# Ledger of designs, part 23: VH-VL binders against q9hc84r5073to5261

Target 1, 189 residues: q9hc84r5073to5261
Amino acid sequence: CICSMWGGSHYSTFDGTSYTFRGNCTYVLMREIHARFGNLSLYLDNHYCTASATAAAARCPRALSIHYKSMDIVLTVTMVHGKEEGLILFDQIPVSSGFSKNGVLVSVLGTTTMRVDIPALGVSVTFNGQVFQARLPYSLFHNNTEGQCGTCTNNQRDDCLQRDGTTAASCKDMAKTWLVPDSRKDGCW
Below, E stands for the ipSAE of ESMFold2; O stands for the ipSAE of OpenDDE; V2 stands for 0.75 times the mean of E and O plus 0.25 times the DockQ between their complexes.

## First folded at step 6 (VH-VL; framework fv_necitumumab)

Design s33
Fold by ESMFold2-Fast, scan of step 6:
Structure s33 (fold): chain C 189 residues (1-189), chain A 121 residues (1-121), chain B 107 residues (1-107)
Amino acid sequence: as target 1 above (189 residues)
Amino acid sequence: QVQLQESGPGLVKPSQTLSLTCTVSGGSISSGDYYWSWIRQPPGKGLEWIGYIYYSGSTDYNPSLKSRVTMSVDTSKNQFSLKVNSVTAADTAVYYCARESWIQLYAFDIWGQGTLVTVSS
Amino acid sequence: EIVMTQSPATLSLSPGERATLSCRASQSVSSYLAWYQQKPGQAPRLLIYDASNRATGIPARFSGSGSGTDFTLTISSLEPEDFAVYYCQQRYNWPLTFGGGTKAEIK
């Protein structure tokens, strides 16, 4: 199963359903329904601001977060000497391309494309601030995913699964229900 | 044609700091394709990984040694270094510097010749 | 940490014979396993990476196999220069760990 987002608002679910959604908060891209493989979870934060941001001059970038077992990995893009560069935070600590810990490998391709691999699960995630792709083996994750990326069932009819367990007629309406409640600050939804 | 060469004192007194430098020639240390590591081997024993450094200065160390180990990199000299504090006789070993090709091989593809460090009064 | 166990500790064979060396991980390391050869007084030399791929310049008589927890290094026909100590190493989890080594010696 492959889920992707491009152009900042266009999504393709694990089963290939396409939709457009423009959210301003943090949303669950994917999480396990049953915690079988380290409670793997992916989140897209559309306005990632650190506490140390100089509020008057800085824009809040997008960030993709991965939770696996007890680890948190954040992928975002920062400005370095006037150029965009990928930044990977592993348990809140900046790490460089080639870092690995507890079966998780991180890398940067070029200057901005960040990649995280969990080889034991056949999982890979890429992000460059604009485009996201998550690749999960159907054999391990079938019928055990929920979020904006859908169900990984090889059946598009159940792709628009909402947080409350019902299926929406539109995946755009489904996507809104995967809002992380605590991210609804400063008027986002 | 990339080569690694260790340098430093062959004898260190107990409780002092062991300091070694690895010089990289035939290629640049400022490459995202490689980690640079120190690995040691006590006489007659196996290999023990000490730690790595990336050209950006990012490091990670073996937990068994983390409280005593510091690595640094000097990209202008194409070198990286190891310091081990409060040494004892147990730190007597051949110390190797090595390049890890982590993107393509996930393995140490180039090693220095090794330098024997004896901890003795 | 992941513990790597190599067996046998010593393998006594004659030139021309087939050598089979085993490496077992205390938990799955997928395919993130490498094999190194070390001759007396020399640094280790990479033989096999990613469990089964031969490194550049390594003769075809060396092959690696296995995945998960059980790995094998095979030398199809021993040459005099192959009598050395062999180490396996995992890169799946930190810290990186090596096996205790298998010494191939002339019978």
Scores: ipSAE 0.006, ipTM 0.476, lowest interface PAE 14.6, mean pLDDT 85

Design s34 (at its last fold request DockQ between E and O 0.57; V2 from the best seeds 0.00; counts 0 for: pae E 5.4 > 2)
Fold by ESMFold2, fold request of step 12:
Structure s34 (fold): chain C 189 residues (1-189), chain A 121 residues (1-121), chain B 107 residues (1-107)
Amino acid sequence: as target 1 above (189 residues)
Amino acid sequence: QVQLQESGPGLVKPSQTLSLTCTVSGGSISSGDYYWSWIRQPPGKGLEWIGYIYYSGSTDYNPSLKSRVTMSVDTSKNQFSLKVNSVTAADTAVYYCARDTWIQLYGMDVWGQGTLVTVSS
Amino acid sequence: EIVMTQSPATLSLSPGERATLSCRASQSVSSYLAWYQQKPGQAPRLLIYDASNRATGIPARFSGSGSGTDFTLTISSLEPEDFAVYYCQQRYNWPLTFGGGTKAEIK
């Protein structure tokens, strides 16, 4: 199962359904339906504003968050000497490439490409601030994912599954239902 | 219908700088979705990845060449460029530019035709 | 860096035969592996991405398999246009590296 986003707004679900979504808040990309693997959850914050990021910024960057067991991993970008560089926060603390804790491996590949691997689950999540990709093995996650990345059922018919359990006519309409409650803030709607 | 085309001199003398430009047509180099790579192939030999440039100007180079290589991007001309300093006969190769979709998992899906650069006295 | 080793260096077969090309990584690259075809005087063409997915326009006779360190490109029934050099490339870690190539030629 592979979910990706590119072009700022183009999504491909775990089962390969393509759609466009331009929401600017925090959304559930994927979460487990049944808590079997440490409650793995993926979120995309389309307007990630830290206190330092809002000083003179024109627009806040995106951040991809991974919740796994008791850990919170945030992948984002920051400006260093006028160029973007990857920034990985592990439990709110910046970590460097090669960091490993509790079965989670963190890598920075190149200047902005960040990868988090969870080998016990066969999970790999890659993000460069503009494009993300999440890889989950079908053998472990089938019938157990929901969110903007859809279901991992090898069936596109159920990909536009909304938070209320109904199937939307378009995945654009489905995607808005995955808004994280209370995530609204300045700069998102 | 993205197309890539290499341009630059076909003959370079030892110790000089090899300079190549790749022109992108049918698409925008300013896209955040792609990396822009240079690859070379000595005659009769395999492929060697030289490095990439992102539209922001961020680069990463193969460590084997890093001390001699620079890349640049000109978004107004929709071009990216390669320079290899202090060339020797070992730098004789066909040079390709390519579009790379690193985190989209598609690989290098568009290649230029390649240009032979010969280093000889 | 991750070294990619391809075998055999040359594969001598007749049209209609099945070709099996091997690619081995010096460490696990998960499924982040691509295969390319290069005909004489031409640029490489992407055949397979993510170890097993055919790129757009690639005939069904091409298939890829493997994960971790051992990967295989299979051409189920060779056509005359398939006699070329094939390269694998790991895309797991920097720098990106290619194998040395396998030349498929007419027996």
Scores: ipSAE 0.248, ipTM 0.735, lowest interface PAE 5.4, mean pLDDT 86
Fold by ESMFold2-Fast, scan of step 6:
Structure s34 (fold): chain C 189 residues (1-189), chain A 121 residues (1-121), chain B 107 residues (1-107)
Amino acid sequence: as target 1 above (189 residues)
Amino acid sequence: QVQLQESGPGLVKPSQTLSLTCTVSGGSISSGDYYWSWIRQPPGKGLEWIGYIYYSGSTDYNPSLKSRVTMSVDTSKNQFSLKVNSVTAADTAVYYCARDTWIQLYGMDVWGQGTLVTVSS
Amino acid sequence: EIVMTQSPATLSLSPGERATLSCRASQSVSSYLAWYQQKPGQAPRLLIYDASNRATGIPARFSGSGSGTDFTLTISSLEPEDFAVYYCQQRYNWPLTFGGGTKAEIK
């Protein structure tokens, strides 16, 4: 199963449903319904690309967070000597490309593309501050995912699963239900 | 549909700088969805990846060429360019520009036709 | 850098035959592998991405398989237009590296 986001607002779910959603808060991209594999969960924190805070304004991803076996990995982009570089925080501590702990491997490809691998689960998450991709094996995660990335069921009919357990007519409507309440900021929706 | 076209001198003297430009049409270079790559192929040999540039100006180069290579992007002209310094006969090759989708997920899905650059005095 | 080895260097086959091309990585590249086709005088064309997915417009006779270090490109029944050089490319780590190519030529 592969979920992706590009262009700041365009999403493709694990089963291949495409939709557009412009959020300005933190949302659940994916989490396990039943905690089978370290209670794996992914979050995307969004913000406005410029100071303009209108409904039509462009959104940019700020950070992608991964929770796994009580570990917190944050992927973000920072400015170093006037250049953008990937920054990976492992339990709030910056780590370098090649770092490995508790079955989790981190890599920085080039200067900004960050990747987190959990080889035992065949899980790979990539983020460069503009686009992301999450890979989960169907064999392990089928019928056990929810969030903006939808269900991993090989059936697009159930992709727009909302937080309350109902299926929306459009995944754009589904996406807003995955808002993380603790992340609420002025103007979040 | 998106098309890429290489341009630049076909003959460069040893020790000079090889300079090529790739013009993108049918799509915007100012997209976070793509990296823009240069690949070369010496006559009768295989493909060698040179490097990429992102629309923001971020670059990464093949370590074997890193000290001699510079790439730049001009979003107003929808172009990106390659410079290879201090060329020798070993730099004689067909040079291709290519659009690279999401670096890891897909592949290089759109290529220019290629331009032969011969290094000779 | 990850070294990609393709074998054989040359495949001599007749139209209608099945072609099997191998690509081996010096370390695991997961499924981050692409295949390209290059005809004489032309730019390479993307055939397969992510080890097994056909690119847009690529005929069903082309298929890719494998993961980790061993990958295969299969052409189920060669057509005259398929005689070309095929390259694999690992996209798992930097720098991106290509195999040396396999030339499919008419017997």
Scores: ipSAE 0.435, ipTM 0.790, lowest interface PAE 3.4, mean pLDDT 87
Fold by OpenDDE, look of step 7:
Structure s34 (fold): chain C 189 residues (1-189), chain A 121 residues (1-121), chain B 107 residues (1-107)
Amino acid sequence: as target 1 above (189 residues)
Amino acid sequence: QVQLQESGPGLVKPSQTLSLTCTVSGGSISSGDYYWSWIRQPPGKGLEWIGYIYYSGSTDYNPSLKSRVTMSVDTSKNQFSLKVNSVTAADTAVYYCARDTWIQLYGMDVWGQGTLVTVSS
Amino acid sequence: EIVMTQSPATLSLSPGERATLSCRASQSVSSYLAWYQQKPGQAPRLLIYDASNRATGIPARFSGSGSGTDFTLTISSLEPEDFAVYYCQQRYNWPLTFGGGTKAEIK
């Protein structure tokens, strides 16, 4: 099951359904319906603003968050000497490429591409601030995913699963239901 | 459709700087979806990846060439450029620019036609 | 860097025959592997991405397989236009590296 986003608004679900969605908030890309493998979840924050100097206060880039067990991994970009570089926060702490903890491996490939691997699950997540891809083994995650990435069932008919458990007529309509409410962000509640 | 075209001198003297420009048409270079790349191929030999430049100006170069390579991007002209300093005969090659969809795993899906650069006295 | 090794260096076959090209990585590259075709005087053309997916416009007779360190490009039935040089490329990490190429030539 491979889910992707590119062009800032183009999505391809785990089962290959394409749709366009542009939001300004944080959304659930994927989560386990039943917590079987560390309660894995992925989020996309379209405006990751932090007071930390590590993210540069000049802009609020997108951030991809990965939650696995008790771990929180944030992939985003920061400006270093006028150029974008990947920034990986592991439990709110910046870490270097090659960092590994509790079965999770994080890498910075080149300067901007970040990858998170969970070898025990065969999970791989890639992000560069604009494009992401999540790879989940069907054998482990089939029939147990929901979010903007849809279901992992090899059936496109059920990809547009909404938060309330119903299936939308389009995945575009489905996508907005996965909003993570945040009263601190205008229009995100 | 997106097209790439290399341009620059076909002849460079030893110790001088090789300079090439890739012009992108049919699409904007200001996209976070692509790594704009340079690849070269010496006559009768295989392909060597030189490096990439991102629309934001971020770069990464092949370690074998890093000390001599500089890439730049001009979004206003929809171009990106390659410079190779202190060239020798070993730098004689067909140079290609390409659009790389690395993060999408689609590969280098659009290539320029390539331009031969000969290093000779 | 990850070293890519292709074999054979040259493959002599006749039209209609099956071609099998091998590519090996010095370390695992998962499925981050692409195949390119290059004809004389032309730029390389993307054939296969992610080890087994045909790029747009690529005929069905081309197929890729493999993962980890061993990969294969198969041409089920060679057409005259398929005689060219084929390169594999690992896309797992920077720097990107190509194999030495396999030349498919007409017998």
Scores: ipSAE 0.490, ipTM 0.841, lowest interface PAE 2.0, mean pLDDT 93
ESMFold2, look of step 7: ipSAE 0.034; ipTM 0.632
ESMFold2 (binder alone), look of step 7: mean pLDDT 92; pTM 0.946
ESMFold2, look of step 9: ipSAE 0.007; ipTM 0.579
ESMFold2 (binder alone), look of step 9: mean pLDDT 93; pTM 0.953
OpenDDE, look of step 9: ipSAE 0.434; ipTM 0.829
ESMFold2, fold request of step 12: ipSAE 0.224, 0.007; ipTM 0.730, 0.566
ESMFold2 (binder alone), fold request of step 12: mean pLDDT 92, 93, 92; pTM 0.945, 0.951, 0.945
OpenDDE, fold request of step 12: ipSAE 0.018, 0.397, 0.015; ipTM 0.627, 0.812, 0.609

Design s35
Fold by ESMFold2-Fast, scan of step 6:
Structure s35 (fold): chain C 189 residues (1-189), chain A 121 residues (1-121), chain B 107 residues (1-107)
Amino acid sequence: as target 1 above (189 residues)
Amino acid sequence: QVQLQESGPGLVKPSQTLSLTCTVSGGSISSGDYYWSWIRQPPGKGLEWIGYIYYSGSTDYNPSLKSRVTMSVDTSKNQFSLKVNSVTAADTAVYYCARDSWVPEYYFDYWGQGTLVTVSS
Amino acid sequence: EIVMTQSPATLSLSPGERATLSCRASQSVSSYLAWYQQKPGQAPRLLIYDASNRATGIPARFSGSGSGTDFTLTISSLEPEDFAVYYCQQRYNWPLTFGGGTKAEIK
């Protein structure tokens, strides 16, 4: 099961359903329904690309966060002397390409493409500040994912699973329900 | 150094609820690195996994028992508990609590000593 | 669920002999298999994890091998304390399942 986001608002779920959603907050991309493999969870923090905060304005991913066991990994892109550089925070500490800890491997290709691998689970996540992709083996994660990436069931009919356990007619409507409240952004939804 | 200890009644009447508690010492239950499981073994038989709980309260139960089983965690007491509803003689077993890691290289690495629960009138 | 089958059910041997215990899964579990030892009146003890890795404190005479559906636990030379029941367990898929056990007893 592969889930992707590109263009700040375009999503493809684990079962291949495509939809467009413009959020300006942190949302659950994927989490385990039953915590079976370290309670693996993925979050995407979004913001407006410019100071214009209209409904039609472009959204840009700010950070991709991965929670696995007791570890938090944050992937983001920062400006250093006018150039974009990937920044990876492992439990809030910056780490470099080649870092590994507790079965989690981190690498950077070029200056901005960050990758996190959990080889024991066959899990791989990539992010470059514009696009993300998460790859999970169907054999381990089938019938156990929820979030904006949908269900990993090989059945698109259940992809728009909302936080309350019901299925929306539109995955755009489903995506709104995966909001993670952020007390620093009181207008966030 | 981690130790687990089961506690609860050794005798339960048919149709009632079996309730057990596991107390963890030498380590914190409030850890994302471990799951906490119950496993049972009827006299003279093999092992059956009942279910696990994560410190957040997330649970998963063996489908053969899911309609009758509830687990809970109390991080302030460093304990987790098991309830089995509507017990019958088939639920007579030694019940173990155990620590489990979900990384493939780790399994049930620490076990309680086990407590025998007999379902009898 | 994945069904784990162990054979033989009972293995009668003398101290000093080599023991080989078999565990077969109904479908591939890759290398996600563990072996446990249980002595009468005691909780099970982890021996081998991830098919072939010895747990901390486990003597070198214990070794595990196999992948996919067929696994073997080998005890190169049985000591008196090794006469016990041995269980295999898969963690590849949910629910977690154990084999029926192999009892190693003195001939």
Scores: ipSAE 0.041, ipTM 0.640, lowest interface PAE 7.8, mean pLDDT 87

Design s36
Fold by ESMFold2-Fast, scan of step 6:
Structure s36 (fold): chain C 189 residues (1-189), chain A 121 residues (1-121), chain B 107 residues (1-107)
Amino acid sequence: as target 1 above (189 residues)
Amino acid sequence: QVQLQESGPGLVKPSQTLSLTCTVSGGSISSGDYYWSWIRQPPGKGLEWIGYIYYSGSTDYNPSLKSRVTMSVDTSKNQFSLKVNSVTAADTAVYYCAREAWYPEYYFDYWGQGTLVTVSS
Amino acid sequence: EIVMTQSPATLSLSPGERATLSCRASQSVSSYLAWYQQKPGQAPRLLIYDASNRATGIPARFSGSGSGTDFTLTISSLEPEDFAVYYCQQRYNWPLTFGGGTKAEIK
């Protein structure tokens, strides 16, 4: 199964349904329904203020967060000496391309394209601040995903599964229900 | 162009350790874009993946060989190495080193020429 | 753990004929499948990656198709240099596994 976002607002679900959604808060991209493989979860924060971007009026970039077992990996883009560079935080600590811990590998291609691999699960996630792609084995995650990336069932009819367990007519309507409530900020929805 | 070259002894006695080195030229091993792998092929048979190493030192090995295999990397020499312990005649094969591109494409894009290692009884 | 099965083991055809080679995975590998060509005494050469994408320099007569568990490599019209052994390989999960190979030989 492959989920992707490009152009800042265009999504393709694990089963290939396309939709457009613009949100300002943190949303669940994907999480396991039943915690079978480390309770794997992916989040997209559309307004992430890093320690390296501390100006009070500065625009905060996007960040993609991965939770796996007891680990937390954050991928974001920051400004270093006037240039955009990928920043990977592994359990809140900056790490360099090539870092690995407990079966999770991180890397950076060029300056901004960040990747996380969990080879034992066949999982890979890439992010460059504007585009992401998450790849999950159908055999392991079949019928066990929910979030903005939809269901991994090879059936587009159930892709727009909302947080309350009902199916929306459009995935745009579904996407807003995956808001993380405690991440809500003034002016985000 | 990127080029990989295997080196090491062509004959190893049973129960000893098989040791090979792959030298990479035309490209840096200290790149987050690639894994570096060993693949073997017994005479007249198919391909078997042995394991990979990332330039950080992270490894993963084929479970069928994991108890006998160790890989290491030397980024200053642009080399990575393979050791297989307690060899038997079943370890006789052509050993290839290869670069695995993982982003944006997923495949082995460059291979060494291969080196035949014979385990004599 | 994922077993890749190629069929047939040997394919006997004449130049100019269409060749179809099959590769089956014991579990879904999505599109994480590559095809390699190997001639005697040489290292394998990448032909197709991600199930259907032709590698740089590979002639248009080679094409790949399939997803999940069933994959096909097609050579639309065999040239003499195409008689070789072909291997499929999955990178969907670790360990990486190859098929047993299909030998394309002259009839």
Scores: ipSAE 0.005, ipTM 0.441, lowest interface PAE 16.6, mean pLDDT 83

Design s37
Fold by ESMFold2-Fast, scan of step 6:
Structure s37 (fold): chain C 189 residues (1-189), chain A 121 residues (1-121), chain B 107 residues (1-107)
Amino acid sequence: as target 1 above (189 residues)
Amino acid sequence: QVQLQESGPGLVKPSQTLSLTCTVSGGSISSGDYYWSWIRQPPGKGLEWIGYIYYSGSTDYNPSLKSRVTMSVDTSKNQFSLKVNSVTAADTAVYYCARVGWYPDYYFDYWGQGTLVTVSS
Amino acid sequence: EIVMTQSPATLSLSPGERATLSCRASQSVSSYLAWYQQKPGQAPRLLIYDASNRATGIPARFSGSGSGTDFTLTISSLEPEDFAVYYCQQRYNWPLTFGGGTKAEIK
């Protein structure tokens, strides 16, 4: 099961359903329904690309967060000497490509493409400040995921699973329900 | 080090609900690094895993017991609890609470002393 | 569910002898197997994890081996405190399952 996001608002779920959603807050991309594999959770923080904060304005990903066991890994992009560079925060501490701890490996390809691997789970997550992709084995995660990335069931009919456990007619409507409850952003939608 | 202690009534009547609590000391239920589990052992028989709970309230139960079992957690008291509905003589067992690690390391590294629950009229 | 079968049910030996306990899985569990020791009136104690890794504080006389479907727990020289019931457990797939146990008793 592969889930992707590109162009700031275009999503493809684990089962291949495509949709467009413009959020300006932190949302659950995926989390386990039953905490079997370290309570693995993925979050995407979104913002307006420019100072224009209208409903039609372009959205850009700010950071991708991974929670696994007791660890928090944040992938973001910062400006260094006028150039964009990837920044990986492991439990709030900056780490370099090649860092590993408790079965989690991080790497950077080029200057901005960050990758996190959890080999024991066959999980890999990639983010470069524009595009996100997460790969999860069907054999481990089937029937146990929820969030904006949908269900990992090989059945698109159940992909638009909302936070309340019902299925929406469109995944755009489903995506809004995965707003992180404790988001402290002003003007969050 | 971490210690677990079971508590609850030792005698339950058939068709009633079995309720047990496990108190954790020397470690936090809220650490995020562990699940908390119940395992039972009928007299003279082997071990049967019942289920586990994460401090967020997320649970997973043995399919053979899922329809009758509920677990809950109280992080303020550093406790987690087990309820088994509609008990029968087959539920007579020593009940253990235990700490269990994350996938792939689902091993029970610390156990309570166990509490005998007898289901009898 | 994966069924774990332990043999023999009872192993009668004298102190100082070598004990070999068997655990068989109904399907491959790779190396994802643990062994526990349980003394009368006590909770089980973790001995071996991942088939061959000794848990903290466990004496060197305990060793585990095997992979796939066939696993062995070996006690190189039995001490009086080693006469107990031993259980194997697989963690390869849900639900977690235990073997029926092998009782090591004095001959």
Scores: ipSAE 0.121, ipTM 0.647, lowest interface PAE 5.8, mean pLDDT 87

Design s38
Fold by ESMFold2-Fast, scan of step 6:
Structure s38 (fold): chain C 189 residues (1-189), chain A 121 residues (1-121), chain B 107 residues (1-107)
Amino acid sequence: as target 1 above (189 residues)
Amino acid sequence: QVQLQESGPGLVKPSQTLSLTCTVSGGSISSGDYYWSWIRQPPGKGLEWIGYIYYSGSTDYNPSLKSRVTMSVDTSKNQFSLKVNSVTAADTAVYYCARDLWYSDYYFDYWGQGTLVTVSS
Amino acid sequence: EIVMTQSPATLSLSPGERATLSCRASQSVSSYLAWYQQKPGQAPRLLIYDASNRATGIPARFSGSGSGTDFTLTISSLEPEDFAVYYCQQRYNWPLTFGGGTKAEIK
């Protein structure tokens, strides 16, 4: 299963459903429904690309967080723009390309593209501050994902699964429900 | 279907700048999914990746060529370009432009037909 | 840089035979490996991506396998049009690197 986001607001779910959503908070991209593989979770922190904070303004991803093994391993990635060096934090500590610990490998491709691998799970997440891609094996994560990336069921009908367990008519409306509540302290919605 | 077409002079003198343009049709260079690459192949030899450009202008170059290479993009013309400075006979090669589906599948899915650039006096 | 080594350099077989092409990486590239086919005078064509996924339009006789450092491209029964040069490419780290190629030629 492959989920991606580009242009700051365009998403493609694990089953290939496309939608546009302009959030300015932290949202759940993906999490396990049943905690089978370290309670894997992905979060994306969105912000405005410029000082303009209008509804039509472009959004830029600021950080992508990967939670694995119940938060014992937290990896966050931040960058100012595509040409600057990426910053990778492992449990809040900066690390260099090639670092690995507890089955999680980090690398920086060139100077700007950051990647995290969990080889035991066949999981790979790539982020460059502009676009994001997560790869999960269908065989391990089938029927066990929820979030803005959808359900990984090879069936687009259930892709717009909301936090309350119902399916929205549009994935844009579904995406709003995956807001991380505590992120609103920054004045987002 | 997406098509890429290289264009530029086929002959460049040593110490001059090699300049090529890739024109994309059937798809938008500014779609956000793609990095756009240049790859070269000296006659009878293998492939060497030169660099990527994103539609925003962000680039990454092969370290072996980084000091001599620049890429640029013109989204209004649906084109991206390559410049290689201070060329020598070692830069004689067929130059390909290619689309990289890095956000979806991490591969070069479409290639131009290639253009031979010969460096000689 | 990650060095990709392909073997054999040349593979001489007859149509209908099974071809097995090897690609080895100097360090683990996980499953970030692609295979390309190049015919004389043509641009490379994507065959396999992410080690084992067949690209659109590629015949079922082509299959890829492997992970980490060792990868294989298999052509179950060679057709006349399959005699070409094959390149593997890692996409795990920069710079992107290709193998030296394996030429499949008619015996």
Scores: ipSAE 0.007, ipTM 0.511, lowest interface PAE 11.0, mean pLDDT 82

